# Miniprotein binders against a7ua95r516to809, part 38

Target 1, 294 residues: a7ua95r516to809
Amino acid sequence: ASLSLLSISDLVPDLQFIFFWMSNAIEILYFIQQKSPAYMQTIELMDDKAGSKESLLSATISANEEAMTILEEVIMYTFQQCVYYITKTLYVVLPGLLDCNPFGTEPSSEQCRRAAGVCVCAVCVMPEAVRRVVSVFQTTSDLLQQYQVHSEIQSQMFAYLFFFTNVSLFNQLIDKGPARGWFQRSRVLQIQASVKILLDWAKGAGHNHLAQKFFAKFCSTVTILASPPQQLSQMSWKALCAEHPSLKPVQLHRILTQYQLMAELGPLPIWQPSSEDEAYIYRTVDLLESFENH
Below, E stands for the ipSAE of ESMFold2; O stands for the ipSAE of OpenDDE; V2 stands for 0.75 times the mean of E and O plus 0.25 times the DockQ between their complexes.

## First folded at step 4 (miniprotein)

Design hg2
Fold by ESMFold2-Fast, scan of step 5:
Order: sequence, then structure tokens, then C-alpha cells
Structure hg2 (fold): chain B 294 residues (1-294), chain A 105 residues (1-105)
Amino acid sequence: as target 1 above (294 residues)
Amino acid sequence: SPLEALIIALRAMALAIELLRRGDPEAALEVLEEAIRVLERAIEETGDPLLLEFAALIARAAAKLAERLAEEAEKRGDEELARRARELAERAERIAREAEERLRE
């Protein structure tokens, strides 16, 4: 199957089914949680002349625990399936975001115009690659709203999607960036503009806090790379570490090394890592981010 | 007991979801039919308002699963499976209404 067959639109029927089941399982779970205490109190208050009260109470507790376990398994399973299908689609479309030009002339899509009209976006035209990523997030939001999935589950879904997006973009930029020319200033500014479109979408959708939290590493990386040489050369290693706490020492060192290679104006400072950080700087094992949630 | 029957129905519905995910809508329908049968008996046997309310929610969920199963059967060109699934959806909606009526008593 071609990668284009993995578009978010092709997955909507399957996702609708999974979101439907997640919503129903959550509703039943909340019903049990809300009604169980009142029912247990009723059993505790009844007259027990035959010893049946203790047996009924025990049986009710056991059955309630079994029902809760089954519902939690269904909720977890459906959540994992949604995440799997959505992140599989995201993984295919995300690399395009690093290689597109948001300042260029691109044809507008229907979704792009709708997003721009609602959000605090000054530009109506956006690259097709950015539109594909936004489309995945918007379709997810629409489905969660359609099936009235509880806000806590919605927040967990977008927390994971933003986490996944951050890890994918960061790893691709660090691993493939040098060969692809992504560290060149003009390309970094294009990447920064594309990321801003995603962050603006998240803000408009009510997920600004989650986006700021889970995109911190990639945003720090892009911010450093987009910094003018005059500004960056005035900062010490300690100051850069303090300003970008989401970056590990080895990651910051790699970014600054790439910056030095790409900078073509003025004298570049030598950023000296602390003696404590020197032990970590060249360890490749912690350079790339894990897709596993903390 | 009626409560044990409701738990069995929930477990059967979870299995039906898994079977449908694996591309076996016929097996999913058979499992869902068993879930509805068990649920119907639980509603008839219980006088507990909490269990009746619980049963009504499960029956509504089963009806929606049956409707989704009918849609999947239609997409695959299996008109007989789609017909059976829609009949099951109607039956599930009926028993949900029965549970709700008994709650008003």
C-alpha cells in the first residue's frame, strides 16, 4: 500500500468506531464510580438477620471490581489503538514539515482556510505539508468532540500526540539535519514558521499549555538555531543551559556545534561545557529522544 | 446472579470489539448476540434499580456496536450480516427501554 493510502481521512471510519467504544466504556465506568458508593451504603444500612448482608456486600464488591477492570482494559485498549493509528499517520507526514517553505506561494486547501479564519493566523496560505499535520490534529479534535469524550481523556490524547510530534521532529532534525541542510539559517527560519503554525493551532484548540510543555525541546532547538550570531555569541554555556533546561548537555552541545558550522558572519565564541557536563557530551546513547512516555 | 450476568455481557462486548478489529464481523455478531441474550435475562431477573440503570447503559452501548457492525457488513457487501446486525441493534434498543421503564416503577 502506498503511503498516501495512510491519510487521516482513510482512517476516519476506524477511528470513529474506536472513539465510540472509548466514550461508551468511559460513560459506564463513571456510572459505576458514581453509583457504587450509594449502593454500598444501602447494603450497609439494611437489617441482616440471616447473615446475607455480608455475602451480598462481598459479592457486590467483587463484581464491581471485575466490571471496573474490564472497562479500564477496554478504555486503555481503545486509547492505545487511537494513538497507534494517529501517530502512524503523523510519522508519515511530519518529515515534510521540516522541508517545506511557509513563506512560498502554495495553493490553499479548504481545511487551511478554515483554520486560518478561526485562529490568530495572519497568513491564509500554508504549505501542504503543514496542512497535512494540522489536518491530523483537527480530525482527532473533531472526533473527540463528536463522541463527547471526557476532557481529561482529550488532554491525555493531545499530550501524547504533541509528545510524539516533538520527539519525531527533534530526532529527525538532529539525526538527518546536517545531510538535509536543515541547520542552514534560511531553512531554520522556515522550520520555525511552520512550527509556529502548529503552536497557533494548538492555542486555538485550547491546548496551549500542553503544546508549550511537550514541544519545549524542539522549540528550544529551533530558537537556538534561529538566534542571530551576535546574540548567541554573547551567551555562556551556563546561560544557555539555564535558558534551555529541556535540552540535555549532549543535545545542546550538538546543536551549538551545528550552529558554528552554519554561521558565516563574525567571530564565533567557543562554548565551554562545565567539567561535570563533559562526561555526557559525546555519549550518543542519550542524544536522540525515546518514543516511550516518561 | 444478575450482576454476574451483566459482567459476562460486558466481557462479551469487549470480545466482539476485538473480533471486529481483527476483521471478523460474523464472529463479532455471534458474540454480541450472546451478550444481548445474557443482558435481557439479567434485566428480567433483577429488581435492583442500580443494576437496571447499569443494564440500560450496557444495552444502549450494545445497540450502537450492532449498528457499527451493520455498517461494516454493508461496506463488505454482506447484506445478510448487515440485516442481522440491524435486527440485533433494534433488539438491544428495546431491552434498554424495558430497563428504563422498570426503573420508573
Scores: ipSAE 0.012, ipTM 0.382, lowest interface PAE 8.3, mean pLDDT 76
ESMFold2 (binder alone), alone request of step 4: mean pLDDT 86; pTM 0.857

Design hg3
Fold by ESMFold2-Fast, scan of step 5:
Structure hg3 (fold): chain B 294 residues (1-294), chain A 105 residues (1-105)
Amino acid sequence: as target 1 above (294 residues)
Amino acid sequence: SPKEALIIALKAIALAIELLLRGDPEAALEVLEEAIRVLERAIEETGDPKLLKFAALIAEVAARLAEYLAEEAEKRGDEELARRARELAERAERIAREAEERLRE
C-alpha cells in the first residue's frame, strides 16, 4: 500500500509552521542589519565630550552581535529543518521518476474492451511519479511565497533542492540502472522527457539558472546515454570530457561502458581514457556523489 | 493563540532592539518585559515541541538583551533600571530552561 508512504501533503502543516518562523526571524535580522550601520555612524559623529562615546558604541555593538547571532541560529535551524523534511520526501519520490513513461498511457483493459477499436492514448500526460516530484517543488514555492520569504533565501533553498535531486537521481541511475534496464535507449528517452518536465517547471518558477547549474551532472549523463550510437562513436574521450566537465573520469567511463554494452557496439573499446585519466577510471570511491559536496 | 503570542514576542524583541539603538533603554526594558510576559503565557499554554523550541530561543534572545540593559544601566548609575533588567534576565533564563526541560520530556 503506497498510502503508507510519506507525502508532501502530510508535511504541509509542519512546513507552514517552520516557514512562518523562518520568515519572521529573517525579517527581524534584516531590520537590525539595515538600521544598525546608520545608528553606529550617528554615535561615531557625536561629540565625545563626556568620554562615554566609545563605551556606548562598544556596548551597542556587543548587544547587536549577540542578538544577531541568536537570530541567525533560529534562521539556520528553521532552514535546515525545512531542507531536512523536504529532501526526505524527495528521496522517497525521486526513484519513481526513473521508472515512469511520459510519452503516453496504455488504455485500461475495460476501455479496450468497450471501444473494440484501435487504441488512442493521451499523447502527453504528466506521469504520477513526475507529478509527485513537481508537487514537492510547487508546495515549497507556494510556502515561500505565502510567508514572503526573501528571494535570496528562496534561491538558496531551490539551489539546495536541485543539488539534492541531481545527486539522488544520478546515484540511483548509476548504482541501480544496469539491473533495472534504465540504460536502454527507450528508457533513457523516457527519463530525459521526465527530467525536462522538472526543468520546465523550474524555468516557469524563475529558477532556470539554478536548475541548469545544479542538474548539470544528471543532464550530462542522460544526454550521453540518449545519444545515437553513430554520433557518440565519433567522439573522442577528450571531446566527451570537454562537453561534460561535471562528470569525473570514473563516472564518464562507467556511463560509456554501460552505453557500449547496451548498444552492442562491439568488443573493442571506442572511448579510451587519456594516459592522464587512466588511473582515475578505477577510483570506485568517486563513482557515486556525496550529498555533502556542492 | 500560542503561535500568535510567540510572533508578538518576537516583534516586541525587534522593537526593543530598535529602542536600544536609539538610546532609549527605559522604553526597551518595558517592551522586553511585555515580551517575556507573553512568552511565559505561551509556554504555559502549549505542549507543542516546536513551539517550546522557538519559545526557548526567543527567551534566550530576551535574556541577552536584558543583560546588556543591566550593564548599560549600571554604567549610567541607574541602579533601579539595572535591578529591573537583571531581574528580567533571570526571568528570561528561567523561561528558556523550563521550555528546554519540557522539550526533553
Scores: ipSAE 0.015, ipTM 0.335, lowest interface PAE 7.0, mean pLDDT 77
ESMFold2 (binder alone), alone request of step 4: mean pLDDT 85; pTM 0.849

Design hg4
Fold by ESMFold2-Fast, scan of step 5:
Structure hg4 (fold): chain B 294 residues (1-294), chain A 105 residues (1-105)
Amino acid sequence: as target 1 above (294 residues)
Amino acid sequence: SPLEALLIAIEAIALALELLKRGDPEAALEVLEEAIRVLERAIEETGDPYLLELAAIIARAAAELARLLAEKAEKRGDEELARRARELAERAERIAREAEERLRE
């Protein structure tokens, strides 16, 4: 059975077993790393009249090395399994942040039945797509807390989840955005509002530093596209590169080109790459981000 | 010898988790019962504080897994499996407490 179409709540029972063993393997590994050096020292201080001390030390070293290897493999495997299932769920829900599909992100008929009349619920309700993404992050946080997973591992997991989210959203916006109308100003402003909700959630969860680091590329993209024409027209290519160092020349050039096409107010400058960057604006192999490289 | 027994218990717990993931709670219980038996023997044979503390941590993990197994069995309506898993969890908790108490002495 494929888990691609399942909600995060459907995965919780399976994830509980994985988080359980990851947490326990980390605790056992930490204990061995902290306590075994002292234990080996006590063996070394023993009276070795029978000549057995060397054999006991060798056996203890070998057993501890084997235990640490097994535990490290279990931790790596369980971490990768968690990341795999969580990111698979994220991949399904993330396009909803970019696409205002009237059948996908629209409130259900049970939430707002009076489409022909005044619909006050539209003012007060978080978009369903944003709620689904936040739900994935919150469920992950809840499971990490439930199984008391070490804070360093929690940070590593959210670093990867934010990295994955950033790459997925950036690639989808750049690759599909023009055809889907996602570069239209009204859509960009909705995307910007959704991103703010995700960043606010991360800040509340204690992951502000990770969110700022790993969402930098997508945030830069949305910031440029949402900029007023008056503000953006005052910036040179060099100034934009300095403000948005996460963007590669080909990425920045693509974003600015789309901004020019979608802008309706005021005259816009043609942003000319520096002479150093001219060779790189057509490196199409660098347009989309890799899930494997930074 | 006692450290080797603790390694066997760790491997058995990992195997029990894989069996639970595959939907075989009966096989998981049998493997976990063997792990707890090995832990009991290791605790009885050692006076080493390091090994006692390590055994207590492993026994606590085994107890938690037994509780998860009991919960899964209850959801399936397998009352007998759930009862055996709860008894195993209590046994693992007792073993952990015994090791911890010997450390305090």
Scores: ipSAE 0.268, ipTM 0.705, lowest interface PAE 3.3, mean pLDDT 79
ESMFold2 (binder alone), alone request of step 4: mean pLDDT 87; pTM 0.863

Design hg5
Fold by ESMFold2-Fast, scan of step 5:
Structure hg5 (fold): chain B 294 residues (1-294), chain A 105 residues (1-105)
Amino acid sequence: as target 1 above (294 residues)
Amino acid sequence: SPIEALIIAFRAIALAVKLLYRGDPEAALEVLEEAIRVLERAIEETGDPRLLEFAALIAESAALLARILAEEAEKRGDEELARRARELAERAERIAREAEERLRE
C-alpha cells in the first residue's frame, strides 16, 4: 500500500462507503426496535385466528432477535473499520506535532494570504503538521455529519480518537523525547502551543468535554515541562500529584527527572516521592500508556 | 405472513452487508437476491400502510447495497457480478417506488 493512501483525503471514498453503511444499519436497527412491539402484537392477533399462535410468534421473535444481533455486529464492524483507518492515518501525522514550530517567523502578508487565502490573524500560524492532524479530525466530523450519524456514535468516535492521540503523543514524548531534544524548554513551549490549536479545534467542534478528559495526561505532561523553575521548585511532590492526577507516580517521576536535567536544578530530593508512591514507582516497570481500552 | 417475510428480507439484507465487508461479494449478491424475492411477495400480500412503509425502507436499502456491490464488482473487473448487481438494484428501486406509490394512494 502506498504511503499516499494514508492521507485522509485519499481515504475519503472508502470512508464514505463505510460511514454510509454504518448510518444505514443504525437507522434500520432503530426502525425495527421502534416498530417491533406493535408488529408483534399484530402477529399475536393473527396467530390467535389461525390457531398457530405459539409457533409463529416464537419464530418471529427469534428472527427479530437474530436480525438485531446481525445489525449490531454490522454497526460494530463498520465503526471499528472507521476507527482503524482514521487512527492509522493519525499515527503517521501525529509525531509531526512534537517537531513543529507554531511561533515561526511571521511571513509576509503575501505568503500568509497565499497559504490561508486571507490572513486575518497576524499572530496565528498553523504549522503544516498541525494542519494535517486537524484535517483528519475535521474530515471525520464532516463525514459523520454528511451521513447524519447519531450524536452518541459521534461522541464515541471522537472519544476514541482523542484517547488514541493522547496515548500516541505521550508515548512519543516520553520514549523519544530525550534523543529528539523535546524536553528543552523552547521545544516544550512549541509543543504546548501546537496542542492548544488541537484543543481549540475540539472546543469549536463541540467536543470540549471529551478533549479535556482524554488529553489530560499529555496536557499535564507539557504543563509541568513548561513550568518556570522558580514556580515548579516551590511545589512539593504531594502538590504535583494533586494537580496532575492523570499522571501515574512512575510517569510523574520520569517527567520531573527530565525537567531537572534540562533546567540544571539540584538533586531529585527537591521532588521526593512519598513512601507509599516510592514503592509503587520502583515496583511498576511500565512507563508507557497502552492503546488498549481499560 | 407478510410481517414474517419482511423480517426475513431485513435479516437477509443485514447478512449481505456483513458478507460484503468480509470480502465475499458473490455470497452477498446471492443473499440480496433472496431478500428481494421475499420482499416482492410480502408487498403483494399486504395492504397495511405500516408494512408498506417498512417494505419501502427495506427495498431502498437493498437498492443502495446492490449499487455499492455493482461498483465494487466493476473495480475488481468482475463484469458479470457488476451486471447482476445493477439488474438487482433496478429491481429493488422499482419495488421501492411501487410500495411508496401504494402509500400515496
Scores: ipSAE 0.006, ipTM 0.286, lowest interface PAE 9.8, mean pLDDT 76
ESMFold2 (binder alone), alone request of step 4: mean pLDDT 86; pTM 0.854

Design hg6 (at its last look DockQ between E and O 0.86; V2 from the best seeds 0.00; counts 0 for: pae O 3.5 > 1.5)
Fold by OpenDDE base, look of step 5:
Structure hg6 (fold): chain B 294 residues (1-294), chain A 105 residues (1-105)
Amino acid sequence: as target 1 above (294 residues)
Amino acid sequence: SPLEALIEALRAIAEAIRELRRGDPEAALEELEEAIRELERAIEETGDPLLLEFAALIAEAAAKLARRLAEEAEKRGDEELARRARELAERAERIAREAEERLRE
């Protein structure tokens, strides 16, 4: 099937299976971890018949360690598979977020249209492109809750998905933004509004801290680009670095250079990098984010 | 030992999951059968409440897997595989109940 046709709904049956086993493996692992000390103590309280107790204790420890290792492998494998499928779906829908006009009258979702009347729920008023992205995250959240996956694993899952989303959106904006007109003020404001909807969802889902942390680069980029020329032209390089610490010097320099071109601003001495950063602004290898650093 | 049997059951369940992902439900069913045999052996050989509790938990997981395998087989029209998977689910559920009953004595 063409990657372009892959929806999160199509993956739900497979994801349900993976989440089920991930949850079960976690539950069994925690059971072993909690009960093993009591079991060892029970062996320790047994009558020592000719060194049999020490051998039994050693064998039991080894067996528990083996069981835990197997369960950890299952958890890791199922986690990786979930991430793989969900990120494939995100890869398909994320580009639409950058092209989205959230101020347009897009039709409500088909599901809410079938309910008698115009649904004004938060999901129905979302632009279609934003709704598609939110649907991936919401489906993931619903599955994690349905299978009662441990909160730590849920946090790790969302951390990775937000990381992936930030890297994808940031790289696309930096690489393709100038050519696609995404640096134009009107388009930037659309992107900013779309991202705000996504962040509001993350806040409502209880992932506000993770979203703020992992979307920091993309949000900083959009914030700079959305700033009026009159305001941004008064900010020094040092002030911008301090306000946007998630951006590398090369990234900030690229954003400001493209902003100057778009706004038809001449060179601004106030945006000149510091002597300390001057060596780094030309490191093009650091311009795009890597997916491997997580 | 009963604990070694439970570990082998877990290993077999993990292999069953791998085989399902590879698209070999028959191989998955065979691994699940091995898991259930090891669970049966484990509960027969132990009176330890902690091992019985562990066996019950593993058996419940095995039963759920077997039921899912049955549902998928039914959707594909493989009635024989579905039947075998349901039988395994019932065996696993019996193990879980037996272990729980012994924990109450």
Scores: ipSAE 0.041, ipTM 0.540, lowest interface PAE 3.5, mean pLDDT 86
Fold by ESMFold2-Fast, scan of step 5:
Structure hg6 (fold): chain B 294 residues (1-294), chain A 105 residues (1-105)
Amino acid sequence: as target 1 above (294 residues)
Amino acid sequence: SPLEALIEALRAIAEAIRELRRGDPEAALEELEEAIRELERAIEETGDPLLLEFAALIAEAAAKLARRLAEEAEKRGDEELARRARELAERAERIAREAEERLRE
């Protein structure tokens, strides 16, 4: 059962092979795109042999189209394979991020360590769960750099990985949070701290813009749950919707309802939608995010 | 924000431990100084009981680490490093006491 959970390190040899082929396919595609116009123009400058020239142009166009199609399929395939293996690993390690405590813990034989006589009990050196997630992103970054994958493809890769992470964390928090106690304020603050470590890694890696864009939904959710009751009670439904545009109205309503239950707050008039706002909420029927929403 | 300051304090403590394992107690002390500054910022900015509780726990850990650093510096004959580490330990202990006192109120 323990062997059903692969670490990112176990996948490195397979990922290296896939990145190698991706990089090669991208370079060949670039070569064809850059050289094709010049070659076609060279054919146009050939002697005035209509049948020969037309036949050669037709054959060259067909060959170029076929080569580009094959290379695009290889790039797409290798990209999808990388995403598949990396997200499969992320899916396994992400729940730990919702359950770890970066602020401190009771000493355990595993966590209480000595470094040249110094005791480090009572404080988590970057929690192992967070380190596991960061390790997946760092290994991905290292491989993209090792194989000199173009920056545009690197951005696409991290855009998808951040999208996947956001969806996974959001869905797990909304779906399983009540049963796991994740909506309790102390737990939410721990989750917020863990996510901050992950976002700081993304900033350091040069992906701050992507992280801000693709983690918006989960960050909005955590921000609301971590907010003091006094702050939330002073905001109207419209103000909350405006401040958290990444959340669908039905998602925001569920989060606020859960917040009231966990904080043992009664219904607050300022959070109640009007009849018109209620109709708007029910236009967005889906609570959980899809992994297929771009 | 107070929460961001607490996270930075934890990060600095982790860095201090790594520097110590690398055999660089001077660099470890500098990281602890950063952690203490962030803790001081956090408790000044917050009245939230949960954040004060977390600040107290982190400050206690920082104080213990600084005390051990001071003891090891003394054994090595590095009195200046030991003195600086003791000062950091006292600052961390004051932060922990202030946070705990505010929690009682």
Scores: ipSAE 0.000, ipTM 0.189, lowest interface PAE 21.2, mean pLDDT 75
Fold by ESMFold2, look of step 5:
Structure hg6 (fold): chain B 294 residues (1-294), chain A 105 residues (1-105)
Amino acid sequence: as target 1 above (294 residues)
Amino acid sequence: SPLEALIEALRAIAEAIRELRRGDPEAALEELEEAIRELERAIEETGDPLLLEFAALIAEAAAKLARRLAEEAEKRGDEELARRARELAERAERIAREAEERLRE
């Protein structure tokens, strides 16, 4: 499939098939887990005239284990397929969050322009770049609900999607931010506002705890960069580490360096790393996050 | 036994899903036909309500997979494969209805 085939709406038919089979496998697995004791009890109550009762019981235990193994493999396979398709779509749309201006957005469509005086819907007010990301999350949520996927699996899906989103946004900001002007204060405030819209979606969708957990690194980064110089200049390295435990020393060091460049600040003695952190601030292998690190 | 037939049907459905995802609808149809034969055998051999409920779940899944296979065959212009898949879907739907009706008895 081409990169243009990665729109979430283009993938819905394949995702419907995959979610349907994931949900069916979960339902059948649940049935086996709930009904197996009753079936075993029925066998235990049988008359054992030919001595076949023990053989039937043993075969039934083995068959149940085999069925559960088959179903667990289907669930894992379909989960991986869902994650593959959904994250490829997210990868395409996430960079736009770093370039968008949520404050200066005008109604973009003719439908929204006509409705501006009569009805303003949340989708029409939302910046297009944010809307594309929310659309992926909302479509995923709608499919999970449509196919009645077990809540534990739904939580695992969004845990991974939020983890992927955080890694993608953080790495892009750190790696490309200087060249793209993303560390300019006005741009950081725009990024902060866009992320707030995503967090509000996650809260409304019942995933606030997952979003708080998995967006922490990116949110900490943006919070530091958005801080006024007169406030941030009063915070020591130790205080910043305590306020932002999700950031590794090399990451915090890089963020403060970029802040100094953009705010035209000279070196600040209170931002000197502690002696124990000095060993880590130049570990460039730890600067960017891995998409494989859960 | 009826339980062993239902397990074999489940295994065949799992393989049919993988074959369809790999883009081999002929192989998927062969696996699905095997699944439906095992379901037919199981429903004839059991009166146990728990096995009938299990068979209904598997048969419903098989029917939906057969309908998806028919759609893929139509998209490819393979009308013979589509016809065979629709026939399998009808067989699986009958099994599901029969199992559900027997459960009400």
Scores: ipSAE 0.280, ipTM 0.708, lowest interface PAE 3.3, mean pLDDT 82
ESMFold2 (binder alone), alone request of step 4: mean pLDDT 88; pTM 0.877
ESMFold2 (binder alone), look of step 5: mean pLDDT 87; pTM 0.873

Design if1
Fold by ESMFold2-Fast, scan of step 5:
Structure if1 (fold): chain B 294 residues (1-294), chain A 83 residues (1-83)
Amino acid sequence: as target 1 above (294 residues)
Amino acid sequence: STTYRIEIRTDDPEEILELLIEVLRLMAEAKRRGETVEVEIRTDNPKLIEFAELLKEAAEELGYETEVERDGDTVRIRVRPKE
């Protein structure tokens, strides 16, 4: 079967295989890094009668350098394969997060109780769209733990997954939000609550610093859109730029324009860009984020 | 062409690690000498066979020309400098 549109559970066997070999390559690299100095010292301590020591030393240095380079490429390749399959799955499930209602309840489990002969049922469950995204992150975490992948690689993996999630959500909100009513304050509050569930998961998993760093742009966007008109109208362009340094001038201007429209605040003079920023707010090339940048 | 024969009859990670290091050193040695070497590995481990393909792809990007051939339980890896 094709891996392009499979659920995360369908990908587990293939991901297990790739994680296994990535872990092995990392371990081999670590072994060479740890053992090479001791072996080089052993060669240095040899008596050199016919220049054999220099030849052996040169050969060992060359072999170790090439071996480490090859292992680094294998690690990068397997890492990129994991990222590719995981982000393909994320891309399918992420749009649902912008449309779900975390203040509502969806029936996945039902508890019934009786009082005075009548049955009362209660349901309490995380929105399915949010659960699908969390499931991708949790499965990734479980696989990294199962194959004992070093913490540095784990951090790089989640850094990219959070980066991808942030870019995907930000681009969808900015590009499609006006047409879908996502800039309405009630919808923004739902989005904010859903994102908080993801951030809480990240904190529980030990990735709070990465989540704060890589979700900054989307979180700034949602924070601005969720702000009361009284609070936001008191802030100058300069103050908003300082409060939200992750946003480019063109992005901030677009967000504020949508906010002004939704809040019925009247025409645009209240948040005028500085003369330095004015030229950049009209460049469409800077509006949406690239999936290739960090 | 010089042929080195390595038999892998185990799933022990430690032994696999040692054998992979040996293969990498043989590839580096081939490049240093500007010659073709052939490593013949006997294994029925499908994961190790797949890892050989990953090594091949990485080595190609680094300027090695590497061929992987399968013949039953035998995997033959040939390494030569690119050019």
Scores: ipSAE 0.005, ipTM 0.425, lowest interface PAE 10.2, mean pLDDT 73
ESMFold2 (binder alone), alone request of step 4: mean pLDDT 70; pTM 0.572

Design if2
Fold by ESMFold2-Fast, scan of step 5:
Structure if2 (fold): chain B 294 residues (1-294), chain A 83 residues (1-83)
Amino acid sequence: as target 1 above (294 residues)
Amino acid sequence: MKTYEVRIRVDSDPEELLEILIEALRLAAEAIRRGDEVRIEIEVPSDPRLIEFAKLLEEAAKELGAETEIKREGNTITVTVRY
């Protein structure tokens, strides 16, 4: 049926359940870690008649390692389930980000109605498509805080979500961009502005370093496409590779080919690949990014 | 699909507590891997940390529509949750 009806709010009950179990597994892990040292000390202080102390110590170590392994598996499983449901929602809403205009000057009708008489003229309007993506990230952050999930696990969660977002946006742009007109300079600037809203949200949420790392490929792509023809045509293939190390040769070649076509720079290739990179340009299996990172 | 019954008795004996937690977690992990139903029975002493854990389990189960039973036996509370 209609995937357009899918929203993060529809998944909140399932996500609450999964985060609850993740949080509980973490708490039990900490409880066992706290009890284990005290129990080990108790065993060390026991009488050693019949060698029972060494046997009990060995059994306790073994049991503790098994319990920690099981808890880590439960944490990993619940983490992967959260990633699955959240990224499934993201995949549905992300294409809208590539087809919206964040430069709209109309203020929100709801905001204007509430602020009647004190209306401000220069207010940035977040497009609905961008708001939907931000809502997924914000709801995730809120649930992690609600269930007091450790900050390191929270960082891992957003690393995966940013990675997924980057791959999804890059693949959509490369695969559907020509048909949708997304490589036109005016549309690229709109996409760049929309991505900036996501990056600004990540910075405000304390995830700036993760966002910079995991959005590198898509940001490089948009930066190249937004470059003035005069500037980009002065750069060699080697210079472009050096400035955009996140892009594979076949990806960079595809982007530059689309740029050349949209900017009407002529039929002959301006950017000649190095002999080292030339062999990789026609590897179509490397054009799109994988959603599964090995 | 199977229904796994997990019984957790949390008391002040470190050896028994550790053994029970390990067994309960192993059964829960196995059920989760197989996509089976889990029935959890938790017995906790009047330790504030363990009581709070039992309350969290009850709250989450009730919120998700699971069946819950609470029984008090002396100084222990038994919370039974069926998913």
Scores: ipSAE 0.000, ipTM 0.207, lowest interface PAE 14.5, mean pLDDT 68
ESMFold2 (binder alone), alone request of step 4: mean pLDDT 64; pTM 0.466

